# Designs tried in a protein design chat: VHH binders against Transcription initiation factor IIB (tfb). Part 15

Target 1, 335 residues: Transcription initiation factor IIB (tfb), of Methanocaldococcus jannaschii (q58192)
Amino acid sequence: SVDYNEPIIIKENGEIKVVKIGELIDKIIENSENIRREGILEIAKCKGIEVIAFNSNYKFKFMPVSEVSRHPVSEMFEIVVEGNKKVRVTRSHSVFTIRDNEVVPIRVDELKVGDILVLAKELPNIEEDIEIDKKFSKILGYIIAEGYYDDKKIVLSYDYNEKEFINETIDYFKSLNSDITIYSKDLNIQIEVKNKKIINLLKKLRVKNKRIPSIIFKSPYEIKKSFIDGIFNGKDAKVFVSKELAEDVIFLLLQIKENATINKKSINDIEVYEVRRITNIYTNRKLEKLINSDFIFLKIKEINKVEPTSGYAYDLTVPNAENFVAGFGGFVLHN

## First folded at step 4 (VHH)

Design N11 (framework vhh_7pa5_2)
Fold by ESMFold2-Fast, scan of step 4:
Structure N11 (fold): chain B 335 residues (1-335), chain A 121 residues (1-121)
Amino acid sequence: as target 1 above (335 residues)
Amino acid sequence: QVQLVESGGGMVQPGGSLRLSCAASGFTFSDYAMSWVRRAPGKGPEWVSTISGSGYSTSYADSVKGRFTISRDNAKNTLYLQMNSLKPEDTALYYCAKGRRYSSSWLFDYWGQGTQVTVSS
């Protein structure tokens, strides 16, 4: 079972999004007319939701969830692996390791620092036919990371030395016959854009939530890549105030065959997350070649006893796989 | 999922006072700095004030120093802005925002829907 705050990427009614597993499961249980109780376990049927799981060939795909469950717990463990990817799980839950060149489950209470865990190297790249310009995708990423909009205008803020991206943004909106005002504020250059069609599109995509829109998770590789370049402003690292947006970004990177390291920092009493893009992965290459999978094999750096966020631990049943992907960095978990 | 719901706005005469509230949910409130940001008609957003997760440190825009006080109640997951000696220039939609402003990111993680403050005679 996992903690309330663990991120999971789901598909529901054709939409792809990253949610907190506890939020998802609490909603399903709360709205269920028939909750089955087995001891301390509350179980509800689940329909119309898919999660990422691996098949017998060690390849990831979306697979349907049949049931969700929760149970009270007073403690669990945070497992931190190389690259500072982390997941919070109960002591009796199984994660995956490698033994005799095979991927096998292992209980959390049997783990020790230095053990190898299975994580996602690549996630399914869903590519639907969508009508979004590559330049707009980059600008959309920047709007989500750094921008604002209201009923009349979009406001984008840039460092003075980002001249190339500033000019790219201006040229793009001019090509759409937008009204553009440029001014300096708070040591940044601001671009104010008036374009009702684009503003209505941002509203439809719910950009004010500061999360990656479903349409991006379903877009072609080039659109996803351009969006990521917008989020990172053409750099290989970015500091996120939002853990949720950082989690969204990690899952999107995995869809375009990129990985990232995470560095948690504290700035003025708040936790921030630095995500650094990694295109070349060197860890456990021999195991990766032997298994030929969508997996990466990373060593445990820390195992810390922690308190559950909600007082509950959560689980999913994926009947055809008995596993699912969740956690900050895409851990493979047994169910 | 993060939700921020502002309230307490309204119409007031110059020199009057208003207290804004922001009810937060979907995250561990006490672990995050919180801010107030405002938007006047026809202008871009302006950062107003920030308070640390613990409530120990606060900061204010020069335009509101000495008149506005930011505070929080971590037991109730609520952020407040006490606005005194209001001026017509304070007329704006006021947003509750998660996090702090940074040099290249004057925008925040999440914004609420806003509450309107109008200062006029």
Scores: ipSAE 0.000, ipTM 0.117, lowest interface PAE 24.5, mean pLDDT 83

Design N12 (framework vhh_7pa5_2)
Fold by ESMFold2-Fast, scan of step 4:
Structure N12 (fold): chain B 335 residues (1-335), chain A 119 residues (1-119)
Amino acid sequence: as target 1 above (335 residues)
Amino acid sequence: QVQLVESGGGMVQPGGSLRLSCAASGFTFSSYAMSWVRRAPGKGPEWVSTISWSGDSTSYADSVKGRFTISRDNAKNTLYLQMNSLKPEDTALYYCARLRYTSGYFDYWGQGTQVTVSS
C-alpha cells in the first residue's frame, strides 16, 4: 500500500489527470453504499476509472480499476532512487526489481540501498484530435508555470535576456488581433494581453489551479512538446514549480519519452520543486538492452522511515495486470 | 533581518582587475538567486549579472560579457564578481541584490561598493 499523497495518473469519464491516490480512494469509499471489510481492510468497488499498468509484453496502457482499499497504518517507508524520484509505501507492499535478468516482485521490507527498482521510462501517449495550436500550447505552459490571468488580461513576465521568447509571444498575440501592452519593470519585461476569447478558454481549462489540463495529456505529441517547452521557459533545463505541478510535468514528460530529475528546494521560505529535464536517461543501459520494455532501472539511494500522511495506506486492484504506476517519478507497484 | 554587505571595490587603471564580494546573512543563501547591479553617477541602476541558487546557471549584461564572471560559495554564504579588463565606463557603485525567483525582481539590496576606473 502507498501513502495518501502519492501521485497517480488516471483516466475518468474521458479526462486524464494526476491526483493524490488517498484523495481518490477516500472519496470512492465515502461515497460507496457497499463497503466490504476484511480484518482492518476497507474495500469498495470501483467503476469508470483507469490507471496505467503494464501488460505481459512489459508495455504500459490504461487498464480499469475493479476495487480500491485502505487500512490504518502507523509507519511508512520512503524509497528514493536515482534522480530523486520517490515513493512512500508500507513494508509489506511489493515493488518490482531485476533478478537473473527477469522483472520480479520484491517486498519493501526485503529492499536495501543499492537495489534496482523498475520505474516507467515511457507512458501511453494518448493523442486525440484536439484543436490547439503549438504556439498557444507553449504560451499556455508558460502561463501555468509563471503567469496569471484575470477577467481583463493575461500577464506574462520575462527576463531581459529572453528576447526570442518575448518576440514569439508578442507575434502570436498580434496574430490574434489582441490588445497588447508591454511594460519594462526592474529587470523584467511584462506583457499584458487583452483577448476575451483566450481568457474564456483559460477559464474553461481551469488554469488558475496551476495544474496541467486534461486536454494537454490527450493532445498530439507536438502539442505536448510545445507545452513542455513553455513550462521550461522556452529553452531552460530546469523549472521551479509546486509539488503538484512537478508531478504533472513528470507524467507528461514520460508520455513524450522524456525524463527529469526532481529536487525539493526552499525559495522565499516556500517549498518548491526543481524539475530538471535530462537529455540522457540515467538508467542501467545493459538492463535496458536485455529487457525490451517501457521500463527504466534505477538504484535505490535511500530508504527512510516516515510518518503516514492520513493515518491510512491505500491500494487498488487492476485485475488483468496485478500492477499499477504511481509515485513521484512513476514507480511500478505490485497489487 | 536580511543583510548583504559588499566589499572589494577600489580604484584601478583601465585594463585592470577587481574581485567584489558580498557576505549574506539573515536568510538561507543557497535558496536564492543573486545578482550584481551597478549605478553610475547621474544614471539609473543597470543590471550586471545573475547567478542561480545552485550556481549552475549564470547570465550577463551585453556590456560585461566575456570580461566579468559571477560565482558563489554557498558554504560561506558569499557572492563574487570577478571583473577583468575594466573600462572607464565600468565606474559605478556596485550592489549585491537578492532575486525573487517567481517575480524576477529584487527584494533586498546591499549598501554598495565603489569601483572607479581611471588613469
Scores: ipSAE 0.000, ipTM 0.125, lowest interface PAE 14.6, mean pLDDT 83

Design N13 (framework vhh_7pa5_2)
Fold by ESMFold2-Fast, scan of step 4:
Structure N13 (fold): chain B 335 residues (1-335), chain A 120 residues (1-120)
Amino acid sequence: as target 1 above (335 residues)
Amino acid sequence: QVQLVESGGGMVQPGGSLRLSCAASGFTFSSYYMSWVRRAPGKGPEWVSTISGSGDSTSYADSVKGRFTISRDNAKNTLYLQMNSLKPEDTALYYCAKWRGYSYGPFDYWGQGTQVTVSS
């Protein structure tokens, strides 16, 4: 079982989004007409939700969840691997490792620092025909990372040294016949844009949530790539105040066959997350049998006992896979 | 040098009210969007509210909408957060944050924070 706050990417009613597993499962159980109890487990049937799991060819795909469960817990373990990807799991939960050139489950209580774990190298790239172009996608990423909007205007804030993005933003909105006002003070640039059509589109996409919109997770590769370029401001690394947005970004990177390292920092006693993009992935072991798998193999750096976020640990059942992807960085977990 | 100093926190009972203040210095206050951000024990930072430089535009997190009001006094370089109908889940350290559109997305300066505890 996993901690309440572990991120999981789901597909529900045609939408793809990243959610906290505990929030998802608590809602399903609280709204269930029939809860089955097995010892300390509360189990509810799940319909209409898919999660990412691997099949017998070691490739990831969305697969339906049949049941969700939770149980009381008093201890939790945080596993940190290379690149500082992490997941919080119970002692009895199984993750995946490599033994005799095969991917096999191993219990958390059998793990040691230096052991190899299986994580996602890439996730399914769902590509639907959508109406947003690369230029808008890049600007949308920038709005989510650096911007604000209300019923009257869009406000984008820049560091003075970000000349390329300042000019690109101005040119884009001018091309749409927008009313643009630019404010400069010291090393800060603010661009205010009045364009009712674009503001209405941002409202439709729920951009104020500061999360990656479902349409982006379903977009063509080029649109996803441009969106990520907007989030990262054309750079390889980005500091996120929102852990949830950083988690969204990791899952989106995996869909475009990119990976990232995570570095926690503290700014005024608030944890922030630096995400650094990696396009060339090194694995700790090259295996002939797994050379074209969707997996990356990373060493455990730390195993720490931590307090559970809620009074419960959470799990879900994927009947035809017995596994799922979750956690900050995309861990493969047994179920 | 930019400085943001929060005050007005404290202990209050559920249903009570508190008014937070943020005294700003070292920049032209009226030229910048300002925000309140909070961090509850054991949780990540949560954006609470934003106000434009002129004060004409405001926005709120769904969890506080209808209960909190952000405002500013540009003559006094002060940002305010009026918090009504406080709930135990509003317990957090509250930070005043300056917009810059920089790597802290979009905040470049944060105050020390002021503690709000809602207890019954």
Scores: ipSAE 0.000, ipTM 0.323, lowest interface PAE 13.9, mean pLDDT 84

Design N14 (framework vhh_7pa5_2)
Fold by ESMFold2-Fast, scan of step 4:
Structure N14 (fold): chain B 335 residues (1-335), chain A 121 residues (1-121)
Amino acid sequence: as target 1 above (335 residues)
Amino acid sequence: QVQLVESGGGMVQPGGSLRLSCAASGFTFSDYGMSWVRRAPGKGPEWVSTISTSGYSTSYADSVKGRFTISRDNAKNTLYLQMNSLKPEDTALYYCARGKYYRSSGYFDYWGQGTQVTVSS
């Protein structure tokens, strides 16, 4: 079972989004008319939700969830692997490791620092034809990472040294006949954009929550790539974002066969996450060449006992796979 | 129309507690991160705390960490701030604001009218 706030990417009613597993499961259980109880376990049937799981050929795809469950828990374990990817799981839950060139489950209570765990290297890239072009996609990424908007204007802030991206942004909005005002002070440039059409589009996409919109998770590779470039201020290697946006970004990167490292930081007493973009993260190149899979193999750096977030631990049943992807960085978990 | 209405302020002695509430209407409350911002007499606004859309992520100013707890009830469209171990320096007008505070900057598009908190012996 996993902790309340572990991120999971789901497909529901044609939308793809990253949610907290505990929030998802609590909603399903609390809205269920028929809850089964098995000891301390509460179980509800699940319809219309797909999660990412691997099939017998070690490739990921969306697969339907048949049941969800929760149970009270008094302790949790946080497993931190290379790149500071992490997941909080119960003692009896199984993750995946490699034994004799086979991907096999191993219980959390059998794990030791230095053991190798299986994580996602790449996720299914869903590509629908959408109305978002490459230039807008890049600007949208930047608005979500760095910007704010209200009914009158979009506000974007840049460091002085980002002049190429500043000019690209200005040129884009000028091409749309936008009213642009630029303010500068010290090493900071602030751009205010007045464009009713773009503001209305941002409202429809609900980007005020600072999350990646479903349409981006379903967009063509070029659109996803441009969006990510916007999140990373054009060519920056790293970005500082909220925990929720960092989780979204990791899953999107995995869809375009990219990866990142994660570091929790405190900036002016605000908790932020540094996401550092990397394209090649091979820890065990020999093993990865022998197993043609969507997997990456990372060493455990820390195993820590932690307090459960909600007092419950959570599970999903994927009947045709008996696994699913969740956690900050895309861990493969046994169900 | 977007409305944010704060309540629960008042006068307390140092070491006391207060619970602030903010009733939100006119928008889908569960789609927005929410914040508490305060303004002490003669000073500019200072961010106090932020909570994510679901409530699973919270952040606090160093001056209130360990003493204040932000929470929300999405079913009731209500934001809360539980304030414990209050100090005279916590005296301020407290605002409910729609939006999150990120990396030394924040942009809040709607603010309530504020509720006064006075901590004195």
Scores: ipSAE 0.000, ipTM 0.114, lowest interface PAE 16.9, mean pLDDT 83

Design N15 (framework vhh_7pa5_2)
Fold by ESMFold2-Fast, scan of step 4:
Structure N15 (fold): chain B 335 residues (1-335), chain A 120 residues (1-120)
Amino acid sequence: as target 1 above (335 residues)
Amino acid sequence: QVQLVESGGGMVQPGGSLRLSCAASGFTFSSYEMSWVRRAPGKGPEWVSTISSSGSYTSYADSVKGRFTISRDNAKNTLYLQMNSLKPEDTALYYCARVGRWLQYYFDYWGQGTQVTVSS
């Protein structure tokens, strides 16, 4: 079982989003008409929710969840792998490792630093016919990472040396007949955009929560790529974001066959995450039998005993796979 | 009290080198990205370089790329700028600046500056 705060990407009523597993499962159990109790387990039936799992050919896809469960817990372990990807799990939970060139389950209490774990290299790239301009997608990413808006205006700040991206932004909003005011504030260029139609679109997309909207997770590859470029300020290799946005960004990168490293930082007593794009993270552990899999193989750097976030540990059942993807960086977990 | 104190400026001939230092105090230096910013006479401020809080990642303005190297020593709360192949166009007051809130991409504190003059 996993901790309350572990991120999981789900599909529900056609929408794709990243949620905390404990929040999701607690809501299902609390709204259930009949909770089945089996020993220490509270179990509820689940309908209409899909999670990512692998099938017998080692490819990921969205698969239905049949049941969710929780049980009291007093102890959790945080497993940190290369790239600082991490997951908090109970000692009796099984993850996947490599033994004799095969992917096999292994219990958390049998793991040691230096062992190899299986994580997602690629996630399903859902591509629906979403009507979004590539330029808007990039600007939307930047608004979510760096900007803000209110009822009257969108505000974007740039280093004065980011001329290409500044010009792209100005040209885009001018093409929409927007009222644009440009300010120089010390070392930054601030662009204020007044366009009621676009502001209403941002409200509809819930952009103020600073999370990746469902439409982006379902958009064509080119739209996802442009959005990511916006998150990373055009061409930067790194960005500083909230934990929840960092989780979103990692799952989106995996959909477009990219990856990143994660570093937890404290800036002005605020917890932030540095997300840094990387290439070819999987070249160091090529396994012949798994050459066509959606997996990467990362070494454990740390195993730390930690406090559970809630009084419970959480699990879900995917009947046709007996596994699911969750955790900060996309860990493959056995169920 | 946040303080940033630059040093290491001076006069140098074209093609020469200088190393700037910035002593930081009054905040947790290792938690902040740091930048060098310069202001030439009669011109607005120009961003030069930024280094991540850990020192693992750096970025540079196109005008200095390949010639300048930014670095930091978190144990000594000190930021550095190694300037090689200096040009007359590099003549400016150089400021050490602390990168503000991550959402705003602005500098919330800077020092008094150190003068760099490149002339024959």
Scores: ipSAE 0.000, ipTM 0.133, lowest interface PAE 16.7, mean pLDDT 84

Design N16 (framework vhh_7pa5_2)
Fold by ESMFold2-Fast, scan of step 4:
Structure N16 (fold): chain B 335 residues (1-335), chain A 120 residues (1-120)
Amino acid sequence: as target 1 above (335 residues)
Amino acid sequence: QVQLVESGGGMVQPGGSLRLSCAASGFTFSNYGMSWVRRAPGKGPEWVSTISGYGGSTSYADSVKGRFTISRDNAKNTLYLQMNSLKPEDTALYYCAKTRIAAAGWFDYWGQGTQVTVSS
């Protein structure tokens, strides 16, 4: 089972979003009229929710969840792999490893530093008939990463030396007949944009939550790519104060066949996450059977005992796969 | 600097076909969704069809669905509208429009238009 805060990408009522697994499962159990108890396990049926799992061809797809469960726990283990991707799991839970060129489950309590784990290299790219401009998508990414808005205005902040992107942003909003005010303070440029139509669209997309909107997870490749370029402001790395937004970004990168490394830092006693994009990943030729899989194979760097977030550990059942993807970086977990 | 030049209109009998073209210049064509909008005599503009910047997403007004096909050639900066099974009700001046957000009804840089007349 996994910790409350582990991120999982789900599809529910046609919407795609990243949620905390514990928040999702607690809500399902608390709203269920028929909770089954099996020892210390609380189990509830699940309907209308899909998660990412791999099939017999080693390809990821959204697959339906049949039931969810939770149980009290006093101990968790944080597994950190190459690239500092991490997941918090109980000692009896199984992850996936490679044995005799086969992807097989292995219990957490059998893992050692240096062992290889299976993670997602690529996630399914859902492309719906969504009519959104590439330039708007890029600006939307930047608003989520660096900006804010209220009922009257959108505010965007830039470094003085980002003149090209500042001008691109100004030109875009001017082309939409926006009222633009530019402020300069020290080495920072702040742009205030007044455009009621755009503000109403941002409200419809619920951008104030500083999370990636469902419409982006369902958009075509080019729209997703432009959005990511906005998040990263044309750079390879971005520091996030929001762990949840960093998690959203990792899942979106995997949908466009990109990968990333994560570096957790403390700045003025505030925990921050640096996500660095990786454009080229090579499959080990010695794993010929898996060369065209959606998997990447990473070595364990650390296994640390940590405190559980909620007092419960969580699990879900995907009957046609017996696995699912979750965790900061997209770990493949056995269910 | 932005220019949209429509062509391919004409007079055709009911049940006939026409293919409209729009030559775009002055902007990065593939970055924008493109739309066809028509205006019948004495009436306001009616949205006909939209295609996304990458060409993978298309949408149509109910009145033309199944009869019209929108397409684009990003290498040639050209938008097309293939019109089949034309009806007298399709008689209008057809405009090419640069689309920012089709769901929000944002259509910019309308061209001069091309006249389509469907009569017996």
Scores: ipSAE 0.000, ipTM 0.221, lowest interface PAE 14.2, mean pLDDT 84

Design N17 (framework vhh_8h5u_2)
Fold by ESMFold2-Fast, scan of step 4:
Structure N17 (fold): chain B 335 residues (1-335), chain A 121 residues (1-121)
Amino acid sequence: as target 1 above (335 residues)
Amino acid sequence: EVQVVESGGGLVQPGGSLRLSCAASGFTFSSGYYAMGWYRQAPGNQHERVAIIYSGGSTNYPDSVKGRFTISRDNAKNTGYLQMNSLKSEDTAVYYCARGRYSSGWYFDYWGQGTQVTVSS
């Protein structure tokens, strides 16, 4: 079972989004008319929700969830692997490791620092026939990471060194007959854009939540790539974002066969997450060659006993797969 | 509309005090990663940051004003302040408040129009 705050990417009613597993499961159980109780375990039927799981060929795909469950817990463990990817799990839960060159489950209470865990290297790249302007996608990413908008204008701030991205932004909005005002102070350029049609589109996409919209998770590769470039300020290798946006970004990167390291920082008592893109995936290439899979193999750096976020630990059942992807960085979990 | 608006500038004698105010609208200083900074510019000089208050409440000052200036923020009123004591003629400048954001370092994306502070007898 996993902690309340663990991120999971789901498909529900045609939308793809990253949610907290505990929030998802609590809602299903609270809205269920028939909760099955097995000892301390509460179980509810689940319909219309898909999660990512691997099949018999070690390839990831969205698969339907048949049941969700929760049970009271007093103890939780945080497992941190290379790249500072992390997941909080109960002692009795199983993750996946390598034993005798095979992918096998292992209980959390049997894990030691230095053990290898299985995480997602590549997630299903869902590409629907959706028309999204590539330039808009990049600007949308930047708005979500760094920008602001209200009923009257969109505001974007740039370092003066970002002349190419500044010009791309100006040219794009000029092509839409937008009212553009440019301010320059010190080493910063601020662009204010007045365009009611685009502002209404941002409202429709619920961009003020500072999360990746479902339409991006379902877009063509080129649109996802441009969006990510926008998140990373056009060219930067790293970005500082909220935990929830960092989680979204990792799952989106995995859909386009990219990866990142994560570093939690406290800047003036504010928790921020540095997401740093990596050009080379740090995996055991020998194991990857032996196992033709969508997996990456990372060593455990730390195992820490932590307090559960809620009174419960959470699980879900994926029929025939008996596994699912969750956690900050996409861990493969048994069940 | 995101705005920051300064007020409280004026003429003071050397050794005097002034309190500048920075009223924010269209965002809250207590939200997320926002900082509030005070900058000044005298004719012929580059912008100089004289105070910053980070979202967590930590403050920083250059040696030129340390011990004389105090930055603060009232999150309920969404207003920042710069208390300026023991003013010197070299403090004469246009003072700007600005909203700070964090990307790969702190940068300031919204600036007020400025308020004039003149220290002279």
Scores: ipSAE 0.000, ipTM 0.132, lowest interface PAE 22.3, mean pLDDT 84

Design N18 (framework vhh_8h5u_2)
Fold by ESMFold2-Fast, scan of step 4:
Structure N18 (fold): chain B 335 residues (1-335), chain A 119 residues (1-119)
Amino acid sequence: as target 1 above (335 residues)
Amino acid sequence: EVQVVESGGGLVQPGGSLRLSCAASGFTFSSSYYAMGWYRQAPGNQHERVAIITSGGRTNYPDSVKGRFTISRDNAKNTGYLQMNSLKSEDTAVYYCAKGWRYSGYDYWGQGTQVTVSS
């Protein structure tokens, strides 16, 4: 079982989003009229929700969840691997490792620092014919990372040395016949955009929650890539964001076959997450049958006993796979 | 009223460290709406940017201090900071905290705090 706060990417009613597994499962159980109890375990049937799991060809795809469960828990373990990707799991839960040239489950209580774990290298890239401008996608990413809007205007703040991105933003909104006001003082450039149509679109996408909208997870590769460029301020290698946005960004990067390291920073008791794009994080094993898999193989750096976030630990059942992807960085977990 | 007040300056030997504080009143720091920066001015020179932290937590430093200085903020204490390590004689200046509201740029400056790096 996993901790309440572990991120999981789901598909539900055609929407793709990253949620906390505990929040998802608590809602399903609390709304169920028929809860099955097995010892300390509460189980409810699940319908209409898909999670990412691998099949016999070691490729990830969305697969339906048949049941969800939770049980009381008093201890949890945080496993941190290369790139600082991490997941909180119970002692009896199984993750995947490599043993005798095969991908096999291994219990958390059998793990030691230096062991290899299986994580996602790439996730399914769902591409729907979505009507969204590539340039707007980039600007939307920046609004989510750095900007905001109200009923009258969109406000974007730039450092003066971001001239290329500033000009790109101005040109885009001018092309839409927007009213644009530019404020410049010292090392800060602020752009105010008045465009009722775009503001209404931001409201519909619920951009104020500072999460990646479902439409982006379902968009074509070029739209996803432009969005990510916006998150990373056009050309920055790293960005500092909330934990939830960092989780969203990692899953989106995996959909476009990119990866990043994660670093938790505490700046005067304020928790932020540095997400840094990279191309060489992987320790690939020399396993012939896994050369075309969607997996990366990362060494465990730390195993720490931690306090559970809630009174419960959580699981879900994916029939015919017996695995699912969850955790900060996309860990492959046994059911 | 909006005000920022710097503190933490002083005399330090080359290679030493200082931590400057910027206490805000009349507004609260927020990752969504405010940016802040540190600037310095040596006698006879214009203000020079030392560090910026944007509303989203993004930081920027000139090459002269990159790797030595770190800007941060604590929203709970409504205070910004500049951690200065490996100080050099050429870092001697009055250091100013500047608050920028996203609608008005950097529009509130403090009185400054003197940093002197000398053997």
Scores: ipSAE 0.000, ipTM 0.211, lowest interface PAE 16.3, mean pLDDT 82

